# Ledger of designs, part 34: VHH binders against Protein DOG1-like 4 (DOGL4)

Target 1, 232 residues: Protein DOG1-like 4 (DOGL4), of Arabidopsis thaliana (Mouse-ear cress) (q84jc2)
Amino acid sequence: MSKMRNLVEEKFLEFYESWVIQLELYLHQLLIAHNNNTMSETELRHLISKLTTHHKAYYTAKWAAIREDVLAFFGSVWLNPLENACSWLTGWKPSMVFRMVDRLRKSRVVLVEAQVKKLEELRVKTKFDEQKIEREMERYQVAMADRKMVELARLGCHVGGESVMVVEAAVRGLSMGLEKMVKAADCVRLKTLKGILDILTPPQCVEFLAAAATFQVQLRRWGNRRHYVTHS

## First folded at step 1 (VHH)

Design e51 (from e4 with K98R R99Q S101G L102T F103L Y104I G105Y T107K H108P Y111S; framework vhh_8fcz_2)
Fold by ESMFold2-Fast, scan of step 1:
Structure e51 (fold): chain B 232 residues (1-232), chain A 122 residues (1-122)
Amino acid sequence: as target 1 above (232 residues)
Amino acid sequence: QVQLVESGGGLVQPGGSLRLSCAASGFTFDDYGMNWVRQPPGKGLEWVSGISWDSGSITYADSVEGRFTIIRDNDKKMVYLQMTSLKTEDTAVYYCARQYGTLIYSKPFDSEGQGTQVTVSS
């Protein structure tokens, strides 16, 4: 047995499986809406709202889980190896969604100049926010290395209850720092998603969300299929 | 074409039992884990139970643990959900889904999966 799942991992696995199933049902609705010119703007906005609420529900559940065990989100047991390999700080990389936006230039409704300008401004800001988080993560990793060396050296010289408590306090501090970084990354994800949806028209939002959900679902299928091919 | 056909739902009183069945076709059944998912009135989908391709791994949602049993028969390409001690909160349309629900819809995009209705009422 290489790894045991704790209660946080088990509960989030249950949540994530149901969340992905609902995402696929919403993808089905998005594809119907995209191919059907009879849906009103009000109906499209309602569908977009359901997707937005669904993504917010994911972050609500995630933040509750990382409060209990942030490490569960690094190498998550509810994700296949391909999904984990494509992860940036426990989730999708915010700037990557602009590749989905670029596909909208081939849609029925072309982006107007004002939208292109706002999307470019958002892209630049998103990339800046990503780089800021990456620098903070690098500083955190350097601090972890220094603390680990100090605590390992101290443990060798001062074995006892006091030494054990110092090591435990250091580990607790490291976990808290990691939780802060994950939440910061998730805030950039939510800001980027909201920013894109605020710039796009409802039909463009449907096309964007369909592209994003399709990629997420396909990535999961590719990872699961590669497992069958590799281990058959 | 992947097809999943649920059956066995009905009206039952609290404390009662029902057995749901799911007949699978159009894919290599033995290569995939299977799940039961439900949709209560006015709510989104809720994952209920899952079983690996070889029955070696079985999991249940906390709300049904100890009351429901998932079983698969690879020879018959069937998945079952044995439900006991049913509660009013178990009222929902029940769907079977191939691993992670990627194939709940085996019908064209203009059609929805039928599922099987379970109503628990006194």
Scores: ipSAE 0.000, ipTM 0.117, lowest interface PAE 19.1, mean pLDDT 78

Design e52 (from e4 with R99V S101R L102S F103Y Y104G G105F S106T T107L H108T; framework vhh_8fcz_2)
Fold by ESMFold2-Fast, scan of step 1:
Structure e52 (fold): chain B 232 residues (1-232), chain A 122 residues (1-122)
Amino acid sequence: as target 1 above (232 residues)
Amino acid sequence: QVQLVESGGGLVQPGGSLRLSCAASGFTFDDYGMNWVRQPPGKGLEWVSGISWDSGSITYADSVEGRFTIIRDNDKKMVYLQMTSLKTEDTAVYYCAKVYRSYGFTLTFDYEGQGTQVTVSS
């Protein structure tokens, strides 16, 4: 006997696999653009726009799916164990992208002082938004352990139909709270990404997006092959 | 003009094998992921398999994992689907598809071909 995945998990798994394939295609185009200085600013902006649209498509699909089943996004079946272990509120931690930005500072691409200052201001704002969400998650966890919620959970284990309906209402309320928090975290992700792209020049945007996509693709590949050991 | 021309379908017995081919033209083949999707009789489209531009990423629907193999040849602008251990449930028209953006969690595939019919029957 086996337990089947729910419909939301099945549909999002199929979506995500195709989304990652397309991300890897865009990564190829970013690497070509980065290594070849023949592309015009208009061509670079078009490529950056394709990546931005691709990321927005992910969040459009995610938000539709979490409306149906937010819990599917905690320990997701479409992510390998390493990807799940590295998740912060169902996705990448917004401040981690500034590690990619630090690579630009240490590379051959020179950031001017005005860009450095704006990036530092954005980093501080992003960290503040992260901390606000983390405090709200702590409050959510406390509320889940709250006296009233614990009492409702106990009632659901003991008496018939009326208690079942009360537990169902409480679970719906908890799911709505998680959906709100996940969307808040995703908004910080999108605002941070847009903020960085607005500060960087098109060639710097290409290098940044290539670094970010490379990390995401490498993390997935390593996690999928964690038992493949090579010895020198 | 984007063109995707599928071939290689036919009638096979359960447990049999077939190799489908897709010839691509009218776009920069090496810049796009390629997918196989299928439509069983009286049902909607089902995604089957996908392959990245460089063959570095390959993925399959759970229903075909371990039985089907997707291959691409960038020099010939071809995508292949090697099918083994075929089941009656694999009966469908198979389409070669370039991946398009998704809205919500439904996939939209950019396919231009007429498809190739696979019938698994004894």
Scores: ipSAE 0.000, ipTM 0.135, lowest interface PAE 18.1, mean pLDDT 79

Design e53 (from e4 with K98R R99P Y100S S101K L102Y G105L S106G H108Q F109Y; framework vhh_8fcz_2)
Fold by ESMFold2-Fast, scan of step 1:
Structure e53 (fold): chain B 232 residues (1-232), chain A 122 residues (1-122)
Amino acid sequence: as target 1 above (232 residues)
Amino acid sequence: QVQLVESGGGLVQPGGSLRLSCAASGFTFDDYGMNWVRQPPGKGLEWVSGISWDSGSITYADSVEGRFTIIRDNDKKMVYLQMTSLKTEDTAVYYCARPSKYFYLGTQYDYEGQGTQVTVSS
């Protein structure tokens, strides 16, 4: 059975499938690098750069897509139900990546005291930025209920070009507000990721990125397997 | 020099089957996921299916899910697309495509050659 999709959903589905396939390849390279301990610092930095570039490419594509249809990112068709259930404002919750960082404390590559202090400072800042975004989203939702949603509901029963134009303008305004909030959340994600990578040594970066990518890939594979068992 | 050479296309009746092959050379095949994309007459490129470097993740476009199967053989540096229950809307030139490392710079896929033509008609 084929589901109807708009052009933005079709294009981003195509992009995301390709992006995830490449992420799994990079995960394999990270695991080899982590297990072998034979790569030079230059080689490790090159691999980390590949991952960083890959994540930046995702946000570049996402921001282009949300400008056209931000609602496609709420309940995304390119994500399985498990991935969608784990989303916070159309992506991963920034503070949760520190659970991956906590694994480094038990690793073969030990964090020094200065790194522990900087990571804790970053964790506190990330949680603060995260809560600020949540408050702004709540304020936006309240404003929608009091103004735009009431206007949309009132106009929904009218017939004529004038009503249609007013509804379309209101929907565009709502979409622009959501786009701004999603971009704000993505900026916190990117700042958090950059902050962690700036604090860690190249071997620790490889271990962190491997842990994060493993979780993302496993979540997708488990969600896809559940769906297959249910629908096969 | 990256080369991807597709083969196996042809004329087939609706409901029929075809197997497409892609021979890869000029790069470390095991370092890349692979995709099949198609271009129907007079239309743009459409993604069909993808497979990870280790065959651990496989995905399909909704329009082909349940009808097409993607397979890779890393020893032979080959990707295959087994197509069953073919429909007239499957008529297209099929390309084997490697995801671009720099897809954000203009193209999402690297592909070489002319593709292989699949025509589904009576």
Scores: ipSAE 0.000, ipTM 0.219, lowest interface PAE 15.5, mean pLDDT 80

Design e6 (framework vhh_8fcz_2)
Fold by ESMFold2-Fast, scan of step 1:
Structure e6 (fold): chain B 232 residues (1-232), chain A 123 residues (1-123)
Amino acid sequence: as target 1 above (232 residues)
Amino acid sequence: QVQLVESGGGLVQPGGSLRLSCAASGFTFSSYAMNWVRQPPGKGLEWVSGISGSGGSTTYADSVEGRFTIIRDNDKKMVYLQMTSLKTEDTAVYYCARELWSYDSTGYYPDYEGQGTQVTVSS
């Protein structure tokens, strides 16, 4: 389904470019809020809500796209090589954000003991969920070498309409397995992000979101600078 | 802190009725859609019903439509699930959930859920 795969890739590329531009605009607002300390708690909560809605919009679009072609998300054309090299199951590795939170403790974020305890509990739970998904991915890779799959691969080497149809049906089944794993990984990402934001105060949420968006934008700019040099 | 506390579960005979309650605290209740999800013994999480923040829109899973009714009282920060014509297949732990962050063939993934209340339909 090269035509359907190309269409999904084209549509998501257009979506992602627009989504990143909007992320940069939100980052600008987060940095202003963080540096000036002039916003009320209500205003900070509205800004945090804009960011959470923005991330939910990403996953809504992603899940619609992976329903059509999950393989488009393995080695994505809308990501530069550096972004692809940093991907874990089509996105950021959930446990990475806790290292970012720990780094923020050295800035102006003052975490009380109760928050530190809750963040550590969330970190442990997130790592457990992450390991569960990694085990499922290992099982998937082993299942690819299962006797049935090996036999289907042999049949695919022979000319015949019946064998071709059977092989293609099996490949679709494998893609469904990948879709389930990607959605499971995205659920861990969303629960981890939500959990952190629920633990942090609004000013701390702004600082955390600013740090996360800064890292994402700078990683993309660094990789695109290499790409831009090639194009120039 | 976000808290959801379910109550109203119990043992009931087939054809009976139960009303589940969910008390919410720690967030602006009227700004969030509320859902009921359930987990039958040995099975995954199944979405049952949802209600919009204003209460103006409700949705139901095919398996419960016409038998269950979801209601909310924003002033009291409560969500209810009125269950009628209960079947043995309705036996599950029922969870109140603030909103759904994702869903797939393995079940629904709420952004926050309570501790649950057990419903057992048996003769």
Scores: ipSAE 0.000, ipTM 0.186, lowest interface PAE 15.6, mean pLDDT 80

Design e7 (from e1 with R98K D99W W100D L101E S103L Y106T E107Y T108E; framework vhh_8fcz_2)
Fold by ESMFold2-Fast, scan of step 1:
Structure e7 (fold): chain B 232 residues (1-232), chain A 122 residues (1-122)
Amino acid sequence: as target 1 above (232 residues)
Amino acid sequence: QVQLVESGGGLVQPGGSLRLSCAASGFTFSSYAMNWVRQPPGKGLEWVSGISGSGGSTTYADSVEGRFTIIRDNDKKMVYLQMTSLKTEDTAVYYCAKWDEYLGSTYEFDYEGQGTQVTVSS
């Protein structure tokens, strides 16, 4: 049984493929910039701005798409199975980026004590915001398992007309709730990213963004290569 | 073995044009994004432009936006940099480059070509 892609899925697939291709080109620029100690602060800030604008463009497109069909983002057709397995509420888990930040401590770019303190404060805040969203998701899942919702789902499977319309209305209501929750998670992602970039110096920002983009591009490449025939 | 061979550099007057070429071999060319990077005298490597494997997406450094165009011919395994309105500041050795996460550092390009010299002077 094949499922047809809806228009939202097709349009976002085209957008996302182009967006990731552009991200890889920005990654190459970041890698060259990271190894160039002759770049001015102004030049580095312009490059960082390109990346932040690129990420904002993603969320602008995503929020337009989830307004039409948020469910397209749960088990996304534009992500390979490995990328989908790594998703938390339709995207990266905010606290995960602090793993990338921890890598900076082993780098040639030295974090000063004031930065370490601010990053730990941001880490705690990010985990707290993340926990709030997880509790909201748990409440949402409990509401879906409520006897009334289960009864509506059962009725929709067995009878047509009026019962089918009631089930469709319930699913639409669930989708609206998910849209708000996904946007809340995305706001935590954007706040976390901005917070890190505000704490780091421009050279450290370049290294952080390069590490994050490398992980995203590599994860996609590794997942896509999974479909190649393995010879033993 | 991966090989990248640049050509097309030379001496040109300010405001002039040059077309650089890069011949690639030893890898599945259409599966890799290709880049042009340059090293001006006494400076580090500067990223100039990039093009996706299909050629459908391009990106340019602010300093060359609107003046340079990157294109590729996957059938010929070639990538080109069309340079117009050249400035003295464009004087550099230009390299064709690809990134390979498997073989190199995640923080730098694993493979670059031999380079081609571009000199812009009156």
Scores: ipSAE 0.442, ipTM 0.792, lowest interface PAE 2.8, mean pLDDT 83
Fold by OpenDDE, second read of step 2:
Structure e7 (fold): chain B 232 residues (1-232), chain A 122 residues (1-122)
Amino acid sequence: as target 1 above (232 residues)
Amino acid sequence: QVQLVESGGGLVQPGGSLRLSCAASGFTFSSYAMNWVRQPPGKGLEWVSGISGSGGSTTYADSVEGRFTIIRDNDKKMVYLQMTSLKTEDTAVYYCAKWDEYLGSTYEFDYEGQGTQVTVSS
C-alpha cells in the first residue's frame, strides 16, 4: 500500500529523484577524472565547483521545503529504510565523512602533515558541533512533554473549537523548533564539507567527492534492493 | 558479459557533423547512466557527455556544450552522440562508457569497446 503523501513530500520526492540522477552523472565524471589524472587543476576545480553547487542546490530546496513542512523530513518518503536508518537529523552525520577521508589516507593519496593536523582539528570541531545539536535536540524532545503537548495528548482525536487552535499552536511550535535544529545540523554538514574541501588539493577533493557520492548512491541501491523499493 | 560497440566515426571537415552510435548488451541498459569519452592523439582520456538511465538528464563537457547532443534509446539499447560544428580539437577515438554499480569499489569505469575514430581535418 502506497503511503499517502502530502504536497511537500511529493514535490521534494520529484526533486530528489532528479537530483540523485544528476549526482550519478557527476560521480562518473569524478571517477573518470580520478582514474585518468589528465585533467588540469583548473578543470578539476571546475568539476569540484559543479559538485559543490549541486549540493548547495539540495539544501536550498530542502530549506524551502522544511519551511512548509519540516515533519516531512523526519519520515522522508523519498528515502528507503536503509537510507533513513543512516540519517542523523534528516541527513548524513557530519562526522561520518572523516571516515572517508581516512580511507583516502590509506589509498594512494598522500596527505601532508599540515593537512592531517587541520583535518583533525576540523574533526574535533565537527564532533563538538554535533554534540551541541544533540543536546539541544534532547532538551527539545523532553520539552515536548509541556503543557501544550499534554493538552494535545489529552484531546486526542476528539478536538474541536478552541481546542483545535490549541493543538495547531502546539504543532506549530514543535515544527519551528525542529526546523531550527534541522537547519543547524545542515549548517554543520555544509561547514564540514567546505572545511574538508579547503584542506584537500583538487585531486584529493575529486577522490573524496567521488567516495562520498559513491557511498550515497550505493547506499540507495543497497537499500532499494534489500527492501524492494523503487524510487526512480 | 557487458559489451559496448561504438560506430559512426569518420573523416569530416571543420564545421561538419557526425553521429556516433553505441550498441550495448549484457546488462540492464535502462538502469545505468551512459557516457561518451574520447582520447585525443597523445592525450589522456577525456569525458565528453553523460546521460541518465531514463534519459531525462544529460550533461556535457564545457568544450562540447552546445555542439554535441547525447541521446539514448532504451528499447534498442543504444546511445548516440550527435556532433555538430566539429573542430580539429575534437579529433579523437570516441568510446562509450557505462556507469557500473561496482565503480565505488574499484573506481573504474566500464568502456570495453574498441572505440570509433573521429578525425576533423580540412
Scores: ipSAE 0.019, ipTM 0.355, lowest interface PAE 6.9, mean pLDDT 85

Design e8 (from e1 with R98T D99G L101Y Y102E S103D G104L E107S T108G Y111S; framework vhh_8fcz_2)
Fold by ESMFold2-Fast, scan of step 1:
Structure e8 (fold): chain B 232 residues (1-232), chain A 122 residues (1-122)
Amino acid sequence: as target 1 above (232 residues)
Amino acid sequence: QVQLVESGGGLVQPGGSLRLSCAASGFTFSSYAMNWVRQPPGKGLEWVSGISGSGGSTTYADSVEGRFTIIRDNDKKMVYLQMTSLKTEDTAVYYCATGWYEDLSYSGFDSEGQGTQVTVSS
């Protein structure tokens, strides 16, 4: 059976497809800038600004959509199964980007000791924030289970319309709590991204953003190719 | 693993004083801001005070300004909350938490450790 898509899912699917196409175009520009090292500092800063704005546009659209239907972001229809399998609270796991940062230590663009220290401090902070959200999600899931049990106990008698209203209230409560958790996770993502970009020089920012975009684009392409081999 | 252990709570009469302590481990303590938050019975979390990693800057909620003092000892990896002129409305479980106030506001009800109970009653 096909999952029926609601209006939020359809609208965000259309947005996301366009957003990814533009990301691929920016990735092409990042790779040219990185590989040829032909851009001035001003040109590099302008390119970095375009990527930053592009990511802000994603979170603006996402937060508008989760306000309407946060559950659409759990098992998203605009992501292939591989992308969904690699998701942590509806997006990339913040600490994973430090693996991309570690590649910068082995690149032509040398990190100075002061940058390495700040990046390690940011890594520790990011891991802490990540674990805090994981604990909050666990507490939320436990609390929702307890609330559901209490509601089921309260509804021990068959009360018709009243029981429907209680279930609807519980679903709204679940959605509001999940919205808060998703926004919290996205805040950690944005803080981590901003923190890395604030520490790095413009050429290092280009290399980092190119690595991040390459991973995202390749993960999508790999998942889509495997899916088409299976179903096409 | 980040670990925070609060202590120093107890029963005190209105107008009294208490000093809360928080012992931290598992992270570079001096690099992170530390905060005190509280949860009164039947209410949500309320941010109380914060101190920068170096100890050079402190901030307080309007409700406690002039009555509470936050201090830290980076060598001992401790943060303290000195409370004076306590009111019945200060009755709460007090928690310490690392990070900026913005982090605490988005995390909502979660905090590090079990907290320490402060009861202000005659």
Scores: ipSAE 0.000, ipTM 0.095, lowest interface PAE 18.0, mean pLDDT 79

Design e9 (from e1 with W100F L101E Y102W S105L E107D F109Y; framework vhh_8fcz_2)
Fold by ESMFold2-Fast, scan of step 1:
Structure e9 (fold): chain B 232 residues (1-232), chain A 122 residues (1-122)
Amino acid sequence: as target 1 above (232 residues)
Amino acid sequence: QVQLVESGGGLVQPGGSLRLSCAASGFTFSSYAMNWVRQPPGKGLEWVSGISGSGGSTTYADSVEGRFTIIRDNDKKMVYLQMTSLKTEDTAVYYCARDFEWSGLYDTYDYEGQGTQVTVSS
């Protein structure tokens, strides 16, 4: 029923389902490129550009949606419970991608010393940016329970018209604070992604993007493949 | 103080062409990557194209690749979108947006509500 979803949720659900289908198609192309080793550097750069464009399209749509209703992204209806459980401030945790680079490095990705140094510098910067956002989120959560918010909640228990405007202003302020934090987290995500792609060679970028897309697609499939064995 | 002013939209037939313009002010224009994004009627925002601060690198959404060209003039503080072979699906309000792609900057896409309307009608 549409009653469980507002217009923003309906539009983003439609967008996200289409976006994931296209991601799976790009993943197929990335795996072919990685396994065949027959693509030119120009062809690899073109494929990497398609993936970068695809991720930018996601954030463009997301930022439009959070401007309308940021709360739709906390416990999103277009994500299954497993995807929601793995979320950090409405998306992937930026430092997680360095684990993907390290995993590939141990398996197939051979990095020169200069790349290793740049990736470590980027990792340190990314962790610093993450901590800054986490501190802001903690301050936000504490502020929600401070004396002023408790007083506004108490006033909201009275059905008088005199308190309704004050409560509405407070709620609007909370939503604006969340929007700012979500955008800040997304900026760290995009800077981290761009930073990694700028450091890696085109074949290494393909391996990295394939690993990231595989994890995202697989996580969605695992969460969607719920089988009843011992639970109703 | 940062301002982005879009223009050049209009009504055009399928297969036609339009050139969109964006005038930027209030910031060091050449230090920022610039983007075009669009919002079709009843849909969310869709990223269309991007260009680096120097103009040396361009990227396009699959739906417009080969049909649209993004250009910038740093001396005039302008970014343009040359659109050819327009389709009914290209009908949207088009926005110019500053990107955070420049090293050391912590800015997000900044698209303000005016935009420029493009209508492709058969």
Scores: ipSAE 0.005, ipTM 0.211, lowest interface PAE 10.9, mean pLDDT 80
Fold by OpenDDE, second read of step 2:
Structure e9 (fold): chain B 232 residues (1-232), chain A 122 residues (1-122)
Amino acid sequence: as target 1 above (232 residues)
Amino acid sequence: QVQLVESGGGLVQPGGSLRLSCAASGFTFSSYAMNWVRQPPGKGLEWVSGISGSGGSTTYADSVEGRFTIIRDNDKKMVYLQMTSLKTEDTAVYYCARDFEWSGLYDTYDYEGQGTQVTVSS
């Protein structure tokens, strides 16, 4: 069955397409900065700030959207199947970025022992936070089999009058819970990114952000080619 | 329940001034950085200004730096945005938004209010 897009999906799709285009532009700048060692620390910090602001804009928009319809993000129509398959609670899994950090370590980037230690601590913390969220999500998923949802299932496609109210109440309850989980997950994402950037030097941050942006852009490209879907 | 109620918007000529207010309730106000964000016509939300929980730190978008001033009153649970030298491009619905977390780099904005319309036109 063809999925009909709602207003939230359409709006966010438009936003995301524009956002990705801008991300690609920033990626270009990051790559230039990474390959050109002539940039001053101030210039690097400025570039980093631009990227962080860009990500901030994404989550600002996302949070506004999930307030209206969090369910839209559990079937993100703006993502291709590959991107969706790699999604953890409507976004990237926080612990994944440490693999990118590991890549830095294998590159020309030299991390001092103190940085490595801090990164490991952050990794552990991130993992715990993920697990907590996963447990809570499981609880919500199990709780879906409550009286309201059972009633919804019983009603099937025949809803009217009081039945509509029951369905709406059930959906609202579920959505509220999901919204909390999504926000919690996003918090972990943001904390993880911040933590990493706080540990890394400006040149290292640029390289990390370039790697992250590259991965995101390439994942989208790979998914589009694989599934014959055209996304901007 | 978190509540944010914006006010103070209106119609003003270019070069004019407005003072926006936001009344906050339903959370520990001083524990959260507060922000003003705006949505210009046909555009998405954009960050305008932020202030730390204590009020000791403020930050502004480049587009409003030097023209806007954000202040807060933790006793009254109010956030204000003094806007001066207003431009047509400042036309937007303005929202008061609290940070989910004040990070400087990765702060996210949560708002519950309906916003207040600011229109700058000759």
Scores: ipSAE 0.007, ipTM 0.302, lowest interface PAE 8.8, mean pLDDT 85

